VHH binders against AFG2-interacting ribosome maturation factor (airim). Designs and how they scored, part 27

Target 1, 202 residues: AFG2-interacting ribosome maturation factor (airim), of Danio rerio (Zebrafish) (Brachydanio rerio) (q8jhh5)
Amino acid sequence: MPGSALLSLQQELRRGFEALKAAKDTFDGGHAECQELVSSLGNLAPQLKALKQVQISETPLSGFPCLQQRLHYKLSLAVDALLAKLAEKMAALQKVWDAFAQQVFTVVQLYEKNTDALDISVCVSRSAVCPSVSDMLEWLQDADRYYRLQLMQSRLLLQTLTPTDLTSMETAPNRWRSVRSARQEERIADALCQVSIFLETE
Short names: E, the ipSAE of ESMFold2; O, the ipSAE of OpenDDE; V2, 0.75 times the mean of E and O plus 0.25 times the DockQ between their complexes.

## First folded at step 22 (VHH; framework vhh_nb_b201)

Design w05 (from v02 with G98A I100L; at its last fold request DockQ between E and O 0.65; V2 from the best seeds 0.00; counts 0 for: pae E 3.5 > 2)
Fold by ESMFold2, look of step 22:
Structure w05 (fold): chain B 202 residues (1-202), chain A 126 residues (1-126)
Amino acid sequence: as target 1 above (202 residues)
Amino acid sequence: QVQLQESGGGLVQAGGSLRLSCAASGFTFKHYWMGWYRQAPGKEREFVAVISWSGSTYYADSVKGRFTISRDNAKNTVYLQMNSLKPEDTAVYYCAAASLPEDYEELYDSGSYDYWGQGTQVTVSS
């Protein structure tokens, strides 16, 4: 029955958008936390450069043997600690995206199982308070693709950070900011706004 | 479960070269600092070299300029390229791993390392 299949699909769409709302909240906070860590990494690169060029024997500190090596050690430890914290944060974001992606997969599978019972005119129907099924499916799939790409780009950026290329570490905070797309995130926010009444209905 | 397995030891004449490898099992320890110690008979274990996760290296004075430590994080393996070998380099070489060591002095303290390999013999003849 077309009406029964549509009701089931609408329920799964509600679950999908609730998952999207939760995922977006987690990604916004997680990315901000990572921004702080990446900024700290960027600040360490000039300090490593400066330490490499300083002749400690010409300073008041010349009476401290191994001082340059001890300072280099402290900076290297800080780099590794920050990279470890970033890896933990990225793993947490991956888990949230995996859960969201599974919900999108479930909704798409339900739609595909019921294409015989759902004709195209029913799927494109919309009202002032309920977007079409086709629009809602598209929005969930678009969000899934965006977060997948964002995670991939973030991981690739972090993998290029190396102490042997200190300029790449200095520029990392700006490159991290650029991974997110303001336009794509506005589209996700707009979709959540457009489904808000749909989510409130039983 | 973490295991460290050294390989590449053997006999070589003075002035020669050897490359040691240490493979780690258990990919959850990718952020460990990895290093090499050596022990001649009747002596205490002696620090040789260590490499941080991100690639910073530190060497004992006795090997500086002759030995090079490197790592391949994708293979979870650390290497020690030993050039210009001397009879004094004869020892059992041990691979070791430490989680984010706190102090510089911990590099020289064998008690600061969490995991150890079984060792591989390096013998340098005259």
Scores: ipSAE 0.395, ipTM 0.734, lowest interface PAE 2.1, mean pLDDT 83
Fold by OpenDDE, fold request of step 24:
Structure w05 (fold): chain B 202 residues (1-202), chain A 126 residues (1-126)
Amino acid sequence: as target 1 above (202 residues)
Amino acid sequence: QVQLQESGGGLVQAGGSLRLSCAASGFTFKHYWMGWYRQAPGKEREFVAVISWSGSTYYADSVKGRFTISRDNAKNTVYLQMNSLKPEDTAVYYCAAASLPEDYEELYDSGSYDYWGQGTQVTVSS
């Protein structure tokens, strides 16, 4: 019975790490896309500032009626469009990570159900090809916590962006880049590397 | 069914303040610019203010510096804070929603708005 419990747990752990790999790839791609959108948004801020400061009536463009207002309107639409796209992308990323979180939850529940059948010695045991159950559980949970936080922080950042605060908009690209932790992501990458042989030996 | 429901209107003395609210339902609020129009007795309906999804605002010259339009997307509600009210501000105030094309002049065209509320009466006494 203990052997069967361990095998079942290992199978769910495999699914967990496969899900992590997929989710990580999606996050990396999605974050990069969002970076581009936020950068575009940041580039609109100087344009809006310049437009507020320019007196079109004193330029060769004075013959165009309501040009300043038209340009402002155009930029306003662009801001709305970018923010909408960002919101959509963030929602998509959230769904992906919710699915991963569910898998992690499943693994944890399975472990908890089998605590009587699994000796601590078995759970901390490792080999050259297979990390311990304890370490693998920790790695999945750590990844889940990290990316939940990342998504939350990213969403909060986007909620602060408004055309009424152009300085905030202008600095948004740098703030977006700074949300991620290279250290945490490296740890996740290391975990994936450590389980690579385990995943291949199904 | 699309609904825009105005509230907050009433009688106020000159120099006073009112805050109008418009609760929206039946459509995707975040995809629309939200505006306020008003119609005084014997006059045509006129533009008051409009706000984009992200918060860009536009005002009629007659209300600039006195009125503030805002929105809460979580509540699907648009507001009009009216300060320093004048007898000339007496009118029925209408909430409106628009999915506008990229044309500035459309902001001031009532025909560009897709949905309208029933209106709320604002009366400013001298």
Scores: ipSAE 0.791, ipTM 0.914, lowest interface PAE 0.5, mean pLDDT 93
ESMFold2 (binder alone), look of step 22: mean pLDDT 87; pTM 0.884
OpenDDE, look of step 22: ipSAE 0.755; ipTM 0.895
ESMFold2, look of step 23: ipSAE 0.354; ipTM 0.713
ESMFold2 (binder alone), look of step 23: mean pLDDT 87; pTM 0.891
OpenDDE, look of step 23: ipSAE 0.777; ipTM 0.908
ESMFold2, fold request of step 24: ipSAE 0.261, 0.245, 0.250; ipTM 0.666, 0.664, 0.652
ESMFold2 (binder alone), fold request of step 24: mean pLDDT 84, 84, 84; pTM 0.856, 0.853, 0.853
OpenDDE, fold request of step 24: ipSAE 0.780, 0.791; ipTM 0.908, 0.914

## First folded at step 23 (VHH; framework vhh_nb_b201)

Design x01 (from w03 with G98A I100L; at its last fold request DockQ between E and O 0.58; V2 from the best seeds 0.00; counts 0 for: pae E 3.2 > 2)
Fold by ESMFold2, look of step 23:
Structure x01 (fold): chain B 202 residues (1-202), chain A 126 residues (1-126)
Amino acid sequence: as target 1 above (202 residues)
Amino acid sequence: QVQLQESGGGLVQAGGSLRLSCAASGRTFKHYWMGWYRQAPGKEREFVATISWSGSTYYADSVKGRFTISRDNAKNTVYLQMNSLKPEDTAVYYCAAASLPEDYEELYDSGSYDYWGQGTQVTVSS
């Protein structure tokens, strides 16, 4: 039944956008929390560099054997502790987004199962209060792709961080900010605005 | 939970080289600090080298300049390249792992390591 198929699809689309709305704020806040940790990591690079340049025999610390090695150990431990915290937060964000991605998969499968039962003109029709089915499917898939790419790029960045490449550590906070696309996030916000009546009245 | 398996030991003449490997399994050893200890017959276990997750290295004075520790985190494997070997390097070499150690002194305290391999024999002859 074409009418039953459209109603089922519309219900799944509502669930998809409700899931997107709920997950978006959690993900964006988590990325900001990671920014703080990445900034802390970047601040350790100058300390490691300064440690390599200090002659301990010319300081009041000259009587402490292994002092340079002990300090290098403490800074290396701090780097690894921050990387472990970042990995934990990234795993938590991935789980939140995986749940949304499953909802997007469900909506797309429902659409594909019912393609022959749905009138093409209905699927591409738009109104002031209800975006087309085609637009809504596209927006959900675009959001899923954007956040999945963002998570992947963030993980790749974290894999490059090492105490042996101090320049990469120092530049990491700016590179972390650059993972986000203002244009793509504006498109997601616009999509949520355009479905607002669809979510409220149906 | 983490299982360590050493390989690469054997008999070598003084001045020669060997490369030890330690493969980790059972879970990722992501963020684990990995190291090598050695024990000669009748002696206490002795620190050789440690490498942090992100690649910082630490060596005992007796091997500094002759041994190089490295890791490949994609393969969950740590290596010890042993050059200019001496008869005094003869020992069973053990791979060890600890999650995020607390203090520098834990580097030398074998009781602070949570996971150990079964060891591989290195024998350096004249």
Scores: ipSAE 0.362, ipTM 0.722, lowest interface PAE 2.4, mean pLDDT 83
Fold by OpenDDE, fold request of step 24:
Structure x01 (fold): chain B 202 residues (1-202), chain A 126 residues (1-126)
Amino acid sequence: as target 1 above (202 residues)
Amino acid sequence: QVQLQESGGGLVQAGGSLRLSCAASGRTFKHYWMGWYRQAPGKEREFVATISWSGSTYYADSVKGRFTISRDNAKNTVYLQMNSLKPEDTAVYYCAAASLPEDYEELYDSGSYDYWGQGTQVTVSS
């Protein structure tokens, strides 16, 4: 009975880490794509600023009716388009991590259901080929917390982006880059490395 | 389909202020541009203000500096803060939503808007 519980838990843990690997890759790719979009958005800010400062009527372009307004309009559309794409990408990332979170929840629930059957000594036991159940649970939960926070922070950042605050737009690329924690991601990478043998063994 | 409902209209004295609200129901207006139009008795409907999804604003010359359009996408609501109201501002105010192309002129064309509210009466007394 206890052995069966442990095996079931290990199977769910394995699924959890496989899901983590996939989600991490998706996040990395998605974040990079968003970086490009945010960078594009940042580049629009100086253009909008310049447009506010320029008097087209005093330039050789004065012969074009409503040129300033037309340019402003085009830039506005561009801003909207970029933000829409960003929102779409963020929504996609959220779905991926929701699935991962559900898997983590499943693992935790399974563990909690079997606490009477699993001795603490068993849960903290580790081998050269398999980390302890305790460590693996912690790693999955830590990853879940980290990426949940990352998504939240990313969304909050994007919500601050408006053409009424051009400074915010201009600084957005740097702020976007700074949302990620190299330290936390390194820890996640290390965890994945530590479970690599475990994942290869059935 | 997006349904729009205006509120906040009423009677105000010249120099006073009103804040109009337009709430979207059914479906969100998401990436629609939101606008306000007004129609006085015996006159054509005229552009007042429009705001892009992200917050870029456009105003009729007659209301610049007095009116402010804003939106809360989380609440699916667009607002029109009207200050320093004049008798000439008396009209039925309509909320509108549009997915605009890259044509600037479309911004000021009521025909470019896909959805309209029922309107709210604003009366400014002298």
Scores: ipSAE 0.772, ipTM 0.901, lowest interface PAE 0.6, mean pLDDT 93
ESMFold2 (binder alone), look of step 23: mean pLDDT 81; pTM 0.830
OpenDDE, look of step 23: ipSAE 0.768; ipTM 0.900
ESMFold2, fold request of step 24: ipSAE 0.271, 0.262, 0.250; ipTM 0.667, 0.664, 0.659
ESMFold2 (binder alone), fold request of step 24: mean pLDDT 82, 82, 81; pTM 0.835, 0.832, 0.829
OpenDDE, fold request of step 24: ipSAE 0.769, 0.771; ipTM 0.901, 0.901

Design x02 (from w05 with L100M; at its last look DockQ between E and O 0.69; V2 from the best seeds 0.00; counts 0 for: pae E 3.0 > 2)
Fold by ESMFold2, look of step 23:
Structure x02 (fold): chain B 202 residues (1-202), chain A 126 residues (1-126)
Amino acid sequence: as target 1 above (202 residues)
Amino acid sequence: QVQLQESGGGLVQAGGSLRLSCAASGFTFKHYWMGWYRQAPGKEREFVAVISWSGSTYYADSVKGRFTISRDNAKNTVYLQMNSLKPEDTAVYYCAAASMPEDYEELYDSGSYDYWGQGTQVTVSS
């Protein structure tokens, strides 16, 4: 029978999935924004490569060697500006994941503290309105692990981007696309769909 | 708030080498360009080298080919490897940080740098 422990757990599960919904929205938008920035970095790489290969020979004007330095500086500044914007986006994603991860930690702790009070039949029970407690806990923990991995992979990729390694910059847009897993994104969307009525019943 | 602490200065004979280090704190807020300036007694502070966040380097003509600037972003530390030292390299060396200078000329303008270290003495004997 429903007790205070089950009601408390259900409320924390609702908070967890609301946090997951917010995290998914932010990560979807943030990844797309970062893809645009990373693509711009990839476009700068051919320009830097072309600048390095151009030679200016036999001119009466002494300013031409300085022109290459100034153009290289401008392209390097553009690279750093894009990286600064990417860092800002990554910080925003980190904050959203931190909040979600805390909610997952909280609900798991509440479940573990109340294991004796929770009947096993209730924890594995499913209804047309409510997935099992066991399923919901699994889905939250799986999503938490996925976003942590995505953030880690994204930061490692961004650490490789430099105007002195043009191959890394050229390949970055494709590598950025591969940070997301279509399979894991589908699992998160499915979980949110399956809990939709549970979230509405408050 | 960015704070800069230099180390590695000392006395060295002409032709010798020395490596300066600059530990920075507060880096997490912005992508900074990090550089080195030097000032001999009775002279103006002058640009030595700068490195961008992503690793592009720029040097004063007087040190090109002899000095190498590098950075370790994991340690928030910038280095200046100084080879083939000459007596005219004798100076107090300052670490500096700037928020993405907009123009090439700003590399040489000390007013474009937001933060400065306390300096470390480098003395090259003849």
Scores: ipSAE 0.314, ipTM 0.681, lowest interface PAE 3.0, mean pLDDT 84
Fold by OpenDDE, look of step 23:
Structure x02 (fold): chain B 202 residues (1-202), chain A 126 residues (1-126)
Amino acid sequence: as target 1 above (202 residues)
Amino acid sequence: QVQLQESGGGLVQAGGSLRLSCAASGFTFKHYWMGWYRQAPGKEREFVAVISWSGSTYYADSVKGRFTISRDNAKNTVYLQMNSLKPEDTAVYYCAAASMPEDYEELYDSGSYDYWGQGTQVTVSS
């Protein structure tokens, strides 16, 4: 009975880490793509600022009717387009992570349901080929918390971006980059490395 | 079904303020530019203001500095804060939605707007 519970839990843990690996890869790629979009957005800010400061009517371009307004309009469209794309990408990333979160939830629930059947000694036991159940649970939960926070912070950042706050737009690329924690990501990578043999074993 | 419902119109004295609201439904609000038009008796419908997805705003010269357009995407609502109202501001105000092309002039063309409200009456007394 206890053995069966452990095997079931290990099976779900494997699914969890496979999901983590996939989600992580998708997140890394998606976040990088977003970085490019945010960078593009950041580059529009100084253009908008310059446009506000220039008196086109006093330049050789004064012969072009509504040139300033037209340029402003074009930049506004570009801003909207970038934000729309960012929102789309973030939504996609959220879905991926939600699926992972659900798997983590499943694993945790399974563990909780079997607490009577699983001795603490069993849960903390580890081998050369298999980390402890306790450690693996912690790693999955930590990963979930981290990426959930990353997604939230990223979304919040994007929500602050508007043409009415050009300084915010201009600084957005740096702020976007700073949302990620190299330390946390390394920890997740280490966890994945530690479970690599476990994942290869049935 | 697409619906734009204006509210907040009424009678106000010159120099007064009024805030119009337009509640949108039946389409993806955040993907549309939202605008206000007005039509005075015996006159053609004229552009008042428009706001982009992200918040870029454009105003008619006649209302610049007095009117402020804003939007709340969470509520699918666009607003028009009207300050320092004048008798010449008396009109039926219409909410409009557009997926705007890249041409600036289209902002001021009522034909460029896809959806329209029924309008709300604003009367400014002298």
Scores: ipSAE 0.782, ipTM 0.909, lowest interface PAE 0.5, mean pLDDT 93
ESMFold2 (binder alone), look of step 23: mean pLDDT 85; pTM 0.860

Design x03 (from w05 with A98S; at its last look DockQ between E and O 0.76; V2 from the best seeds 0.00; counts 0 for: pae E 2.4 > 2)
Fold by OpenDDE, look of step 23:
Structure x03 (fold): chain B 202 residues (1-202), chain A 126 residues (1-126)
Amino acid sequence: as target 1 above (202 residues)
Amino acid sequence: QVQLQESGGGLVQAGGSLRLSCAASGFTFKHYWMGWYRQAPGKEREFVAVISWSGSTYYADSVKGRFTISRDNAKNTVYLQMNSLKPEDTAVYYCAASSLPEDYEELYDSGSYDYWGQGTQVTVSS
């Protein structure tokens, strides 16, 4: 019975790490795409600022009726379009995380249900080909927490972006870049590396 | 069913303030530019203000500096804060929603708005 419980748990752990691998790739790509969009937003901010400061009526362009307003309108549309795209991408990333989080939850629940059947010594046991159950659980949970935090912080950042706060828009690219933690990502990569053999074994 | 419901209208003395609200339902609020129009007795409906998805605002010259349009996407509501009200501001105020094209002039064209509220009466006494 204990053996059966362990095998079941290992199967769910495999699913968890497969999900993590896929999610990580999607998040990395998605976040990079968002970086480009946020950068575009950042580039619009100086344009909007310049437009506010210029008196077109005092320039050779004064012959163009409502030019300043038209330019402002065009920039406003661009801002809206970029924010819409960002929102869409974030929503997609959220779905990916939700799926991963659910898998982690499943693994944790399975572990908790079998605590009586699984000796602590078994859970902390490791081999050259298989990390311990304890470590693998921790790695999945750590990854879940990291991506949850990343999504939350990213979403919060995007919510602050408005054409009424051009400074916020202008600094957004740097803030977006800073949301990611190289240290945490490296830890996740290490975990995936450590379970690589385990994932290949049936 | 698409619905725009205005509220907050009433009688106010000149120099006073009023805040209008428009609650939207039945469509994706965050994807629409939200605007306010007004129609005084015997006059044509005229543009008052509009706000973009992200918060860019445009005003009629007659209300600039006095009126402020804002929106809360979480509440699907657009607001019109009216300060320093004048008797000439007396009108029925209408909330409107538009998936505006890329033409600036469309902001000021009532025909560019897809949905309209029933309106709320604002009366400013001298």
Scores: ipSAE 0.786, ipTM 0.911, lowest interface PAE 0.5, mean pLDDT 93
Fold by ESMFold2, look of step 23:
Structure x03 (fold): chain B 202 residues (1-202), chain A 126 residues (1-126)
Amino acid sequence: as target 1 above (202 residues)
Amino acid sequence: QVQLQESGGGLVQAGGSLRLSCAASGFTFKHYWMGWYRQAPGKEREFVAVISWSGSTYYADSVKGRFTISRDNAKNTVYLQMNSLKPEDTAVYYCAASSLPEDYEELYDSGSYDYWGQGTQVTVSS
């Protein structure tokens, strides 16, 4: 019953790539939203540096040290508020990736469960309208690996952001832009393009 | 089942050190400002130290330079390292958690803290 196993696998592949398309759209938008928040954090670093300089050259007025502490407190609140918003955005991205990762797991599990019924020549066969099963499985797994690493890199970056490390805050906007790999993003876009007709035949 | 549980209190000689711990459970520790208050016999509860979500620290003048507050988000735990202890540091020490406070004066306002521990006794003799 090879035809039945192949149809089931093709259905799950379609669901997997539909999930990938949705995940890519969400990640593209989420990265841009996070970029704005990270840029706001970066703008706080010069203010914290300026406050440090005033503290070193303090005026003789007795009220000035209290003002410096209150300003530092307010800047610390701003940092924490932005980090809380970033954490919410990251949790939303994690949820989208979890759904995609589950689809990838399901497709791979279905393939492995049906290897007895599937001929290898069928799995490597490709046409102008349908990439091979093996290519599509590889593309889903590669995308899953990429998003997992991207989320991990993003979390590590956020862990470094503190008002006590101004270099980390100043460099954060550039580092955030660098989390994405242009090469991997192109490979995902190419895979989605190559499956576009396959998805339309659903 | 939200709980803040202090530990590490005890009896110590003047000039000695103690390290208090506060384990948080029942909610995520990483979204709150965490702090320590103390209450000596016959006195009102007073602010000791607080650490922000991102790691900024603030101390009462009476402990500045001697106490260090820190946090470990992986363990959901906040610590108070108390060095050069004096008899006037004798008190029950309470762990507290606050959502993002609005202004500096909220550090000293016990009403701005959402959760409190049961306290741990610190006694500094001689």
Scores: ipSAE 0.349, ipTM 0.711, lowest interface PAE 2.4, mean pLDDT 83
ESMFold2 (binder alone), look of step 23: mean pLDDT 84; pTM 0.855

Design x04 (from w05 with K30R; at its last look DockQ between E and O 0.83; V2 from the best seeds 0.00; counts 0 for: pae E 3.8 > 2)
Fold by OpenDDE, look of step 23:
Structure x04 (fold): chain B 202 residues (1-202), chain A 126 residues (1-126)
Amino acid sequence: as target 1 above (202 residues)
Amino acid sequence: QVQLQESGGGLVQAGGSLRLSCAASGFTFRHYWMGWYRQAPGKEREFVAVISWSGSTYYADSVKGRFTISRDNAKNTVYLQMNSLKPEDTAVYYCAAASLPEDYEELYDSGSYDYWGQGTQVTVSS
């Protein structure tokens, strides 16, 4: 009975880490894509600022009717388009991590249901080829918390972006880059490395 | 079913303020620019204001500095804060939604708007 419980838990843990690998890859790619979009958005801010400050009526371009308004309109459309794309990408990333979170939840529930059958000594035991159940649970939960927070912070950042606050737009690329934690991501990478043999065993 | 429902209209004295709301449903609100038009008795419908999804705003010259258009994408609602109201502001105010092309002039063309509300009456007394 205890052996069966452990095997079941290990199987779900394997699924969890496979899901983590996939989700992490998707997140890294998606976040990079978003960085490019946010950078583009940031580049629009100086243009909007310049347009706001320039008096086209006092330039040789004064002969073009409503030129300033037309340019502003074009930039406004560009802003909307970029924000829409960002929103879409973030939504997609959210779905991926929601699925991962559900897997983590499943693993945790399975563990909790089998606490009577699983001796604590078994849960903390490790081998050269298999980390302890305790460590693996912690790693999955830590990853879930981290990326959930990253997604939330990223979304919040995007929600603050508006053409009415050009300074916010202009600084957005740097703020976007700063949302991620190299330290946390390295920890996750280390965890994945530590479970690599475990994942290959079955 | 697409629906735009205006509210907040009424009678107000000159110099007063009024806030209109337009609740949108039945379409993807974030994909549309939201605008306000008005039609006074015996006159043609005229552009008042429009707001992009991200918050860029455009106003008719007649309302600049007095009216403020805003939107809440979470609530699928667009607002029109009207201050310093004048008798000439008396009209039926219509909410409108547009997926606009890249032509600036389209902002001011009622034909460019895809959806319309039923309108709300605003009366400004002397």
Scores: ipSAE 0.771, ipTM 0.905, lowest interface PAE 0.5, mean pLDDT 93
Fold by ESMFold2, look of step 23:
Structure x04 (fold): chain B 202 residues (1-202), chain A 126 residues (1-126)
Amino acid sequence: as target 1 above (202 residues)
Amino acid sequence: QVQLQESGGGLVQAGGSLRLSCAASGFTFRHYWMGWYRQAPGKEREFVAVISWSGSTYYADSVKGRFTISRDNAKNTVYLQMNSLKPEDTAVYYCAAASLPEDYEELYDSGSYDYWGQGTQVTVSS
């Protein structure tokens, strides 16, 4: 019975790390795509500032009494379109994290249901090519928490973006860049490297 | 299907204040500019205010400085705070939604709005 429980847990751990691989690929690409959109927002802010400073009533364009408002409108449309695209990408990233988080939950539930059948020595044993069950569970849970935090920070940043605070829009590209932690990204990459042989085992 | 439901209308004394609400459903709220029009008895509908998803606002000259449009994107709701009300503000107020309109002039053209609410009566007495 203990051998069957361990085999089942190992199978779910493999599914969990395959989901982590997929999540990492999608998050890396999705964050980069969002970086491009946030940079475009940052470029629109100086244009909105410059437009606000123009006094049209004293120019040869005075025959167009709403010209400043028309130009401001076009820039505001561009802001809204970019924010809408960012919201769509955040929803897609949420979906990917939800799937990964469900796999982590499944592995943890399986471990908890089999605690009596799994001895401590089995759960902490490790070899040069197969990390311990306890290490692998920890790595999956750490990655889950990191992506959850990254999504939260990303959504909070996007909620602060408004055309009434143009400095916030100008600084957003740098703030978006800081949402990712180089240390945490390295830890996830290291975990995937350490489980590579385990994932290749039938 | 798309639905816009206004509320908050009623009777108020001149110089008073009133806040209208419009709850939206059945569409991707973030892609729509939300606005208010009004129609006095025997008159055509006239533009009052509009707000973009991100908060840019545009007002009719007759209400500038007295009315404030706002939106709560988490609740899919748009508001019109009406201060310093005058008897000429008496009308049925309609909530309207336009997908990202191409030109500024479309804000003032009722035909450019895709969806309309049923209206809420505002009556300002002397």
Scores: ipSAE 0.241, ipTM 0.644, lowest interface PAE 3.8, mean pLDDT 84
ESMFold2 (binder alone), look of step 23: mean pLDDT 86; pTM 0.873

